Miniprotein binders against q9sl92. Designs and how they scored, part 13

Target 1, 330 residues: q9sl92
Amino acid sequence: AMESDASCSLVLCGKSSVETEVAKGLKNKNSLKLPDNTKVSLILESEAKNLVKDDDNSFNLSLFMNSIITHRFGRFLIWSPRLSSTHDVVSHNFSELPVGSVCVTDIQFKGRGRTKNVWESPKGCLMYSFTLEMEDGRVVPLIQYVVSLAVTEAVKDVCDKKGLPYIDVKIKWPNDLYVNGLKVGGILCTSTYRSKKFNVSVGVGLNVDNGQPTTCLNAVLKGMAPESNLLKREEILGAFFHKFEKFFDLFMDQGFKSLEELYYRTWLHSEQRVIVEDKVEDQVVQNVVTIQGLTSSGYLLAVGDDNQMYELHPDGNSFDFFKGLVRRKI
Key: E = the ipSAE of ESMFold2; O = the ipSAE of OpenDDE; V2 = 0.75 times the mean of E and O plus 0.25 times the DockQ between their complexes.

## First folded at step 8 (miniprotein)

Design d7p (at its last look DockQ between E and O 0.72; V2 from the best seeds 0.00; counts 0 for: pae E 1.6 > 1.5)
Fold by OpenDDE base, look of step 8:
Structure d7p (fold): chain B 330 residues (1-330), chain A 104 residues (1-104)
Amino acid sequence: as target 1 above (330 residues)
Amino acid sequence: SPDQIRELADQLRELVDEFQRAVENGDMDRARELLLEIFRLAWRILDLARELGDPELLRIAYELMDLAFDFLRAFRQGDLDRAQEILQDMRELADRLLELVQES
């Protein structure tokens, strides 16, 4: 039995000579590692052309790299046909990678979710993680909202550029993406404080062409326009980085307030009435509140029937994010 | 509605003029406020253009939104000359929007 030592292959791609030299340096040093000590094989894009059989379903590196015109994000790409977690690749190697580096995989089998949920990504999902740096720790929690917006706008941009009806991807607070009431994606952000900066790793999963477990963008698109050209993962990812760089620049300059209007038009929660549970003297009291927006800390802002403003905190226990909200008077 | 696009395009032109005046007066705080308003307005135009579904209107609205981001970047970098150039381009796009909605 040849125990095929399942070496994880990482294909390193650079947009320009600068990123290409970084790729060569990383390969030569063999510096990229995974947390589980999985054997990593580093391959340059120029070498991978001979290894990647034209599987029509593999992420097209050239298509993506040719679309990238960003200054900071998505210029250094790591692709693997199969990974445990794109998030582990970027987070564990944060210091070795250019800021804004992205890891993409066709199949993710140990993807990290917020609530210990393993995100298994079937073929057809867009699964990626990328890095960014932030200085103000108070706004680090808000980056997930900026990412969510960038995904929703990227999908619209790709549809519009292709002459397709746009897919109305909505945000379910705090980090889920929905189409027609079905979950199609999610965002995970993790951060570490190092060298006087927050090293933020952002993971995104988006159902582009996978029929399970819910729906995908292409299934929705086929329902709207049966003869339409399908969305490609590469197109969405390229559009994402273009939107994200712009939104990140705005966010860093003007704060999240600059994006709030767009966020509130994109989310599912405008004037939503939700039941929150308060524990008062060992009794569970249900109160109805109306969602008004986000607090400066990135929690749900809601108004009670008493006209008091409340910050809503997830209790972390409920699958239904709204059933586990605890109100805090502000 | 096309009338809403017209209104927003007119508002954009006014904001561009106010921004120019703020810069000329050295009122950089007002210029930053106006920059944010211009960005918001460009986004509102894009949102309405999507609702209307007119491909040409939508194209111009996307161009306007891209310029709004470039404007923000130039301003943040302290490149006021480039910011003013971009504002002129935005004004021209606003004029094109007005022309399109008058023909409809």
Scores: ipSAE 0.467, ipTM 0.792, lowest interface PAE 1.5, mean pLDDT 87
Fold by ESMFold2, look of step 8:
Structure d7p (fold): chain B 330 residues (1-330), chain A 104 residues (1-104)
Amino acid sequence: as target 1 above (330 residues)
Amino acid sequence: SPDQIRELADQLRELVDEFQRAVENGDMDRARELLLEIFRLAWRILDLARELGDPELLRIAYELMDLAFDFLRAFRQGDLDRAQEILQDMRELADRLLELVQES
């Protein structure tokens, strides 16, 4: 019925005066938009009193920005208490935002007109998306692995700094994060090619302090160290950008091989044996393969008992790693 | 174990020496290979320091990791004098790790 019923407030926050001036320019031009024509209201952090309630679990903009020590990533932040997609905010406004900008929300839900898969997130989940640029399309698919590694290392860094037992977040190929066999997060990368560059948007969801749908980092921590301080979304995000900026520099200069050994130490699939199933003339043919790692293009590499190499693709295969079965789609 | 930290610290010292020789001899392909191995050893040292849980070992491991990234930046910029200074700092930090592990 009425389009004026749909609205979204985006709070803009910069690390320094440079980013603050960018925020003022965006507000004055009313430059940001959402794909479903939701009415967007841009608010500077200094004006954000009407979005702050006496609910202590809202994302703390000052705490996050005080933690930022990066030079490129995480220095310009967009926050809303509720959004349909942090990823849409940064991807649809890529050219208007400084590269490396991050959008964070407290709650993510499905919005009107959204056609993609939706990660709904309750309060307590660290839900964010940020941007980067790359020129070499051959390595764009590998960025998701750099991001997942940076997430796992950021959690360890925060635990180290606070003197806590570390939470062993494992990577399940291609983009899932697990603790104790339960999913605690995921990564999504999308890209567009424009003007000889890949505009890359990265979305991350991490269950920091939400009790549902499965478990969260603070639930695991409380079981291990009941008297400890709980983890804050803001300190994990700050640590993420610090670690990611370093890993990204190394990745861009030396390739993924520079991170590969550390990545496989964090992987769930070390030497996992699975059955690759195919049909030949209505007969099921099964080959037992051992997961070896990633190909240079970022797909799953496996070796069979017959010493044959298998390259497995997310869009060409059906995966059930908990049952040890991989099927060819179609 | 502490013995594993000692072995990796010794390997790091050897790699630093090999890198310095490669740069002095103009063998930049070898220098690039050694850069990767220095990072791998620094991460292994950090991981073992985390497993041991000693706060001083952990602080030194983080300092070593910071030096490794500073070294990468200097190397990428072509500032080989600065890169050599950082490598010497890494070597001294590896010596510090050895002293602490031997004393425990």
Scores: ipSAE 0.629, ipTM 0.863, lowest interface PAE 1.6, mean pLDDT 82
ESMFold2 (binder alone), look of step 8: mean pLDDT 80; pTM 0.765

Design x1 (at its last look DockQ between E and O 0.70; V2 from the best seeds 0.00; counts 0 for: pae O 1.9 > 1.5)
Fold by OpenDDE base, look of step 8:
Structure x1 (fold): chain B 330 residues (1-330), chain A 118 residues (1-118)
Amino acid sequence: as target 1 above (330 residues)
Amino acid sequence: SPDQIRELADQLRELVDEFQRAVENGDMDRARELLLEIFRLAWRILDLARELLREAWELGDPELEKAARELLRIAYELMDLAFDFLRAIRQGDLDRAQEILQDMRELADRLLELVQES
């Protein structure tokens, strides 16, 4: 019986005195809310020592917070043993949270995906959402690619530091993560324009230690190195924020061109031939194009057999992004 | 190969020297372009290190594994220095920028040492 405890516990953690005082302020005001009016209980990390004792598989707050050396991202953490959506926590409370705040959960039962697919996260999945601000609305769509890169490089960084075999996490455009042809993760970005800035909420799901519904990083690792120490969710999340802060700084200074080469080495789509649909005079014509990269707007760039360059747009109707692409001449 | 590592070390030295000239001349646009080349170079070192690690694991060669791990460390340190440099330039901290360039030269020397030990 999944205990229907109608209350949601949110443990508030701060890296420094600054974030700790924010946590105290939020608790005292009881200002954090969920969109479904679920009763929220705010608990400080210092008070939570009695809550964490019983489950060896709970997210280790101290391990994560001790790893964080970032300046902006991941310094304020909200943890819950069970949430409907980490994305709802950060997006609904965006104005109350420091920019770069992260919400993590052990179990997510109503996770938001790009599609109507509810991401149900079993125990062992890394499910988190965090906040960032952007000023240029033209580059907001590109942030999902920066996040994708940061996840893939974070997994590699953890493997390298632990002396483990390299786990090659690949990007399936626009926002999926794959290992050995199997989906192991996904990214969701949402934004709202407020106070002359884009308030971006980034959600990530990564299969670290959950064997279902597909595979996980630790299953791949066991296949490569049976006697190896397993990857921890806390290690990957820490490494993610370290990579992401760096990539975000580079992206904001130099644009996505600075990360583009790394993106193309990490994605699945180099020289991929895809079928695209054109609407010509109310007739649907199928054409084959070869993926060359990304456009400056963050769409797939492809070349036709006519040597014409095309921007590929999702039709919004297909769950398979590659089956529902419409080409536009550039 | 040792020759590839030597080439990467030479490229790093050349980029750092050009970068120093750009900073000294106040050409911040050129400095930003050169910073991108340093990032690209760090990624090339990282890719080579990962290839050598794979080979070392397949062959069971612990010396090759040690060398590949040193290359990984150098690549990560170079990336970190490049990010620190970007921060220093943004802050107008030219003294810190000069220190970072010297640290990058030391990484080029460590690459050459690795070639001599190989």
Scores: ipSAE 0.381, ipTM 0.741, lowest interface PAE 1.9, mean pLDDT 86
Fold by ESMFold2, look of step 8:
Structure x1 (fold): chain B 330 residues (1-330), chain A 118 residues (1-118)
Amino acid sequence: as target 1 above (330 residues)
Amino acid sequence: SPDQIRELADQLRELVDEFQRAVENGDMDRARELLLEIFRLAWRILDLARELLREAWELGDPELEKAARELLRIAYELMDLAFDFLRAIRQGDLDRAQEILQDMRELADRLLELVQES
């Protein structure tokens, strides 16, 4: 709209003729919308001459798409050099896009219109969002843990294939990724319930090759293997979808228990002792508990000094894990 | 260590044998439990391979690197076979399922050979 002055170009890319025909249909009908009256222009990959770059600053669509051998996820790609939110693209257009579509951007920004934004993500971040469907609401909250595993394993798999030492990316419950005590990424899941299904949108940000705000995977790799080739966002994303599709299949077939051993080997909280506050008869009591794992609902399972089992919940107001928990005896 | 690799190979042979029996008996609940144990074993082999590769890199030890890379390849093959088996049983492709079980037995033999050559 004229009020926002915002405009956005989305490049559409399909893995096969099926996805390419979907892209043509979307472009012909101009059927994708964004919030805040943003004007959307749809461009087919075949029409986008700027996809061939002489440096690695822009996401290489053909490199990513040629690597994809998945059956469901990552087969339809939406790319823009700059977006306010990859999550908004896939979530607001969920019904128009093939399930498993991914939106990637080189730079995510905040602000009032493209030319007036104040903050941008650092260059070199892998910023993407994709969609999936689930039928069982009891296990929908667990999908973020499956995604976390797929990200950590994707990073390790790329290192493995390059003959490099692995980067030990750890999970900080519920949705953060860390290496060497510093945050390198985060995961956001949202869902809506429609037509007996949960429509799930997953957003991921991962510091692959950016110099700030904290650290990135390539900085860690240089410290471990100074002579090595650096990781590319396209390689990580391809490996992610290969791992995620397989983990998702296993998760849907046999539940999260099938992934629990791998998850607990990857997270930061094994046998962690945490101080939690509880209210007993109008008094605030601080207790020490030891993290045991996850409950079936996806919250923390802990044991107190009294050998009672507790379910720990985030309070939602702090990113400080140790102070944002509420307990319930189990 | 060589002892860890031999233990993993013995576990793989045992699991595959139990897996074959469960499938032959039509006990699909047991077969799914055993498939899960095969996944867990594959992840343990993968973890060991990654640690050995890091150690080989730090020490500059080409013999350890060679062993770690072979172990890594075996872990990836085992994981691929386990996922292929899950797909095969979902599709009712019993011929493919039997081929996969034979391939898993061969991987256990390759794991033992790695111990003998170390």
Scores: ipSAE 0.723, ipTM 0.889, lowest interface PAE 1.3, mean pLDDT 83
ESMFold2 (binder alone), look of step 8: mean pLDDT 83; pTM 0.829

Design x2 (at its last look DockQ between E and O 0.70; V2 from the best seeds 0.00; counts 0 for: pae O 1.8 > 1.5)
Fold by ESMFold2, look of step 8:
Structure x2 (fold): chain B 330 residues (1-330), chain A 119 residues (1-119)
Amino acid sequence: as target 1 above (330 residues)
Amino acid sequence: SPEELADQIRELADQLRELVDEFQRAVENGDMDRARELLLEIFRLAWRILDLARELLRALGDPEARELLRIAYELMDLAFDFLRAIRQGDLDRAQEILQDMRELADRLLELVQELRERS
């Protein structure tokens, strides 16, 4: 279905009475907005019981909230069965929502007024966005790597706890998640600077149980262990916030150095050799470099055969790691 | 091989025991910079032990390998508890946590010995 002039419902759910009172305040003031002139209706979880039940693939609010033991992240949840963008919900309403709030949807699609075609993310995909604050702009770009690592570790944690086969989700720098050479997820971070703080919004898509268009974690799991219990989006999201809150605290206290060895064991690029192409005076110059890791600012660090150090930026280059080629964007 | 994985876990468990002694000396000397450095070393050991325990369980699939994995997760939990204690300046609590880590290291050594004796 398509978004209507008055048809976006957001279900609000809090972990405790404190968050529930925040949800009541938001509903009473009708204070949340979306950028495409969509009218927003706010519904408390207690009022929306019929909207959540009797769908095997609907996000289970109670299952998720019962699993949460975090102090900050994931304690306030916004859910809708269909949204144009979970990221827009948290980013456009950053100041109205508790920091650490998460928006989840079962299906993500484009809003009206863009194209006639609706681009829809399949049901079963874990689609969520959440918020955080930081003071130090130098480390804001590194958040995407912390999030990536928390996702990969959350999947491992759930598999370990359930006695399931090891699903080795890998990171393709800077923001893609892969399993067995196929993309299974992605991460988007945006930030704004306001009142001497960076307001960071993080969006994550992870193919947990969607049958199409690519692969998903449960398809991989069935190939390894056909009789196994399958992964649930709620378990992964709960494990994500448990891991992310710990990683975020470690990151904020000790910097990315505290996580970098784990990150390099998880990414796809250790010792990868690539050709860096530049255009200089209408000529193509090619240099062979070996990927070493990340700079302190979060850019790709490589060394050439001449022992020269290269710093490669995601916005200034086109990366084709399958062909081992990096091109300067014009 | 499983024997090589077990030997690596033993080496890391021995290093963890040494870290408890180093932390005690740093606290007794008032060397808070060293105490914070130990936090990074603890996380490096905990990550590596967890990774090795996962590999060992995949290779063996037996109760001792599962117990190693359980201990590795417990060690990770203690590492984060240690972070909180250090951030709060609660050095008595931090020392208690390191002692708990020493006990887990001893249990890892016992399990590694059992695995090696089973041939």
Scores: ipSAE 0.664, ipTM 0.865, lowest interface PAE 1.5, mean pLDDT 83
Fold by OpenDDE base, look of step 8:
Structure x2 (fold): chain B 330 residues (1-330), chain A 119 residues (1-119)
Amino acid sequence: as target 1 above (330 residues)
Amino acid sequence: SPEELADQIRELADQLRELVDEFQRAVENGDMDRARELLLEIFRLAWRILDLARELLRALGDPEARELLRIAYELMDLAFDFLRAIRQGDLDRAQEILQDMRELADRLLELVQELRERS
């Protein structure tokens, strides 16, 4: 398909004067680039008032910015009505953006998935990516679990504050979000080592108000309470950064153990029996193990029928993470 | 049952109040390692109370269960804010947060006692 040379508009928003001056600086230098050399047009929020049509289900910048009370995350926002990937925006411009900057789009047409799968985001999906820095490379793989947990708690927090029925968003390991057995979201983390730190780009997709391809939070909500006020993408994103900043601070101070109980109550895998493959020389043996939790490295911890503990590793060959697990004795 | 949920919340609220007192003592004694441990336990208990209060709210639609949820959220938030204040060396802010946590723990106990007397 000939992707038309349509110029990508990026609206730059700052929570405070500090982030606003960063936005002006980026615009003046025209510093932001996309990996595909797509022509980028940088627009300040103050200039963008004429771009948002009143009747458009576009992301409400003012609603989001008014909800942000964080110290580091979500204070600098890039919005676009249409992007190839929010993840490409933040990852390719990591050095130019404040740490904790977020890119949001209404429509994402080349979203990155874990297995190189394209995440197609129709209108009504919350698609965003943000940046963070980490120093210890050993715990970088665990950040995806902190993000997953923060999304689930953000949805609950918005429901509680709005007096809505409880929407039980569950975590399917490693990075999927489920409601009532249906996938409603996913997380992608990528990292690069630069300047003695891990530059982590976190991408999240959450079905909030999109009817396709599976279900969305508002469809679930309407099923429980037909006359209820619907969830807004801006509310969930604001609540996410509030939860995530706190969880990240705790994670950096005390490690993932501080969040582990909450994670296990939120995930789908408590005492789950799974079939894993042992590769012993040229023979593949299938064994059943029971999921017990996560290892310190962020792999599934499981117990065999032999009472031996195992770490479960993805084989790299299966799209179904549970079918492509190999056990390693620990 | 809703009664069993209320009893579980009460037990956890009592434990949380005791932990807040121990946390205060650890802070006053300058035992910051113990204070951090206790703060994590407070966070965990507040989260458990939050979870049970959500179940109670779903079961009864009780407005009081919504107030339990609010208090539990605020306690969790203050626990994080305390850790931040300590990391920043803002001991004055840490002391303010500690006082706020104590007041919330007392309100939580009062509210749970009222719930139990009505059940």
Scores: ipSAE 0.371, ipTM 0.757, lowest interface PAE 1.8, mean pLDDT 85
ESMFold2 (binder alone), look of step 8: mean pLDDT 81; pTM 0.791

Design x3 (at its last look DockQ between E and O 0.01; V2 from the best seeds 0.00; counts 0 for: pae O 12.7 > 1.5, placed apart)
Fold by ESMFold2, look of step 8:
Structure x3 (fold): chain B 330 residues (1-330), chain A 118 residues (1-118)
Amino acid sequence: as target 1 above (330 residues)
Amino acid sequence: SPDQIRELADQLRELVDEFQRAVENGDMDRARELLLEIFRLAWRILDLARELMKEAFELGDPELEKIAYELLRIAYELMDLAFDFLRAIRQGDLDRAQEILQDMRELADRLLELVQES
């Protein structure tokens, strides 16, 4: 295998002069880096006309920034037409970027560093990652549920604003988004503990206008309202940050309980019955439990046939989180 | 339905009245609790409006669509007022907080007006 340096251009865009000056500082210091010896070129939005084209349906930086009404999240944007991982950009450079910075790409692919053969996802996916900070590690696992709720509400909000019927995006615990029984998105949260804070990086993929691998939001919209204008990635991302900032403020002020009722209205698991296996005296016994919600630690809360409450945990070996669940009486 | 909208309107009036009294008595812990209840009520209004919008499109009913859209607007305004109130009291801007309470009362009145129009 031959070692090679890949090159990556990152376009920096700020909502206001404050963020624009941060972008200029980062460019002048050439201070952003990626983990795979990828050479990084930092480009200001004003310099990047050849990378941003309206005719190619590339992510529209101006449309997105015009939509931003937040005071914390989404105000500093990093964009590239192709990246291996938006998550690596924000995670590896967490301390150099304003908290709440977002990285967006049109195409995210798996690079192997030394291989030419890479796959590319079709254009039209909304692929982004952003950052936040938290102090209480006990509630860090719950942030993925706040993000999931904000994504589903952002999609509905865009439909609302257009005077259209909502798209019923549902949450499949813990981190998948579904419509009409098909997966349309997923959420990834990672964290590190530094300087008495948790540095949290959140990645989101959402099938807005790509017909593969399953379905996309615009396909659903065409089935519901054939004459309507299609959803744009920029509108959804702007709405996401508006909803997320409000939900995050509530979550940090009042805990997940403040969002819990809305979350349970949006998820797929109300009254879902799950078969779990217990090992009793060298025998495997199957028991049925009924999903009640989330525990304070972010696992599933269920009730058994014995009317006792259980916390359900994945066994760590299953791709489907609901296969291989084990219960712990609480 | 008109009955659902009236029930939400009555609940909003009662919550805003309790909210006003909690603020006047200086009971900010109670005021924050009531604010969350108002926020959750706004979500219920939004949920109703979204279901009505879906129904309006299924039936091809533009008058139902107008009602659904106005409910959406009321819900969004109420949620924004709730967050603005929280910011105002954190900043110690009690005059702004009182203006926001008045605006919430006006939204409750608009919701009742919408019941008469349905």
Scores: ipSAE 0.536, ipTM 0.813, lowest interface PAE 2.2, mean pLDDT 83
Fold by OpenDDE base, look of step 8:
Structure x3 (fold): chain B 330 residues (1-330), chain A 118 residues (1-118)
Amino acid sequence: as target 1 above (330 residues)
Amino acid sequence: SPDQIRELADQLRELVDEFQRAVENGDMDRARELLLEIFRLAWRILDLARELMKEAFELGDPELEKIAYELLRIAYELMDLAFDFLRAIRQGDLDRAQEILQDMRELADRLLELVQES
C-alpha cells in the first residue's frame, strides 16, 4: 500500500509586488521545510484557484489580503487547509520569510500549545502564527501580553464595525483568552536568538466558529443577538494585525507601561486575592496576597497583608495558576 | 553560570525520580510536594535566564543571549509539563503522567547540553 505521502500544500500570498516576488522566489527554490520532513508543495495564490474548493468554511485569502493595510505585519501569508502546526511553519522557516509573515490553517492536527500537548483544532478555529523581531531580550516575555491585548481589541473592533454587541474577551494570565468564564483562545510565543536579534514566533488559537471543546465567539454572539451576522476568521485576523502593529509600535517606543492600563482593564486578575506558599524553616506557610499588576519582567505583582510588594512566580501545586504561587520579595 | 545550570539539571533529575517513585507508590501527597519543587525549579531556571539575558545585553554577547533564551524556553516547558502532570494525576491517567516525567527528564538533558555549549 503506497502510504500516500500526505503532501502539505502551502499557498503563498503577497499583499504587494514585493511580497509576491518573495512568494515566487520561495516557490522556485522550494526552500520552505517542515520539521518532520513532510513533503511541502508550494503554490502561489494565483495558481490556487483550482485547489480551493468553494468550501464556505475555508479561509478566504482575498478577504483577508484586501483588509490588510499594515506596514510590517500580515503582508505575507501562508495558508494551508491542514497543517501539523502553523508555529512550526513560521519558526522553522524564519530566515526565509519576511518579518511579520503569517501562517494560517483551517485545521491544525499537531498544534503546539504552551504544553507539548498535541491538540487538533476543529474546523472554525482561527489558528495562526506570525513572526517578529525584537532587539531587547528583557522585554521579549512581554510580547505575549501585547498579542493577547491585540486579540481582545481586534474582536471588539470587528464587532463595532459590524454593528454587533461587543464580545468581552478577557485575558487569563499569562496567555489564555476567556469569554464568560470559558476558554476561547490562547497565545504561544517562542523565540530564538539569531543575527543580534530575537526571532519571535507568535502562535494564536481563537475559537471563532468551533463549538467544541468549550465555546466560540459566534456561539456567544448568537446568544446575545440571534439574527446577527457572524464573525469571520479573516475579519478578526485582519483587525488583529492592525491592532497589533499599533500596540507593538507603542510597546517598542514607550515600553509595556503604555499598554498596562488597557491590559489591566482586560485581564481577569484585578484585585484578585491568591494564596501563596512560602517555605519558612521547613514549614509551609500560606500567605494571602492581592494581585496589583505585572512587574517590569512580566510576572504578577502582588501586595501582601504586610503591604510588602511581591513578584509571584508560578508554582506547581496549583491546578490553577493562582493556587500555588511562590512569592519573591521585591 | 555553567555550574548553576548543571545544578539545576541535577536537581530536576532528582525531583523527577522522586516524583516517579511517589506516583508508583501511590503517595499523592508526596507527588504534590514534589510538583511544587519542580515549579520552584522552573522558576529558578527562569530567573537565571533573565539574569543571563541582562548580562548578555550589557556585554553584547550573542552566545550568552542564546543560552539565556534556551533556558527561558526550558523553564516554560517545564512549567507546562508540571501543569499537565497535575491534570493527568487528577484524571487518574498514570500512563500520561509517566510520559510527562520522561519529557521532564528530556528537559534536564537539554539543560546539560547548554552547560556544554557555555
Scores: ipSAE 0.000, ipTM 0.206, lowest interface PAE 12.7, mean pLDDT 83
ESMFold2 (binder alone), look of step 8: mean pLDDT 84; pTM 0.845

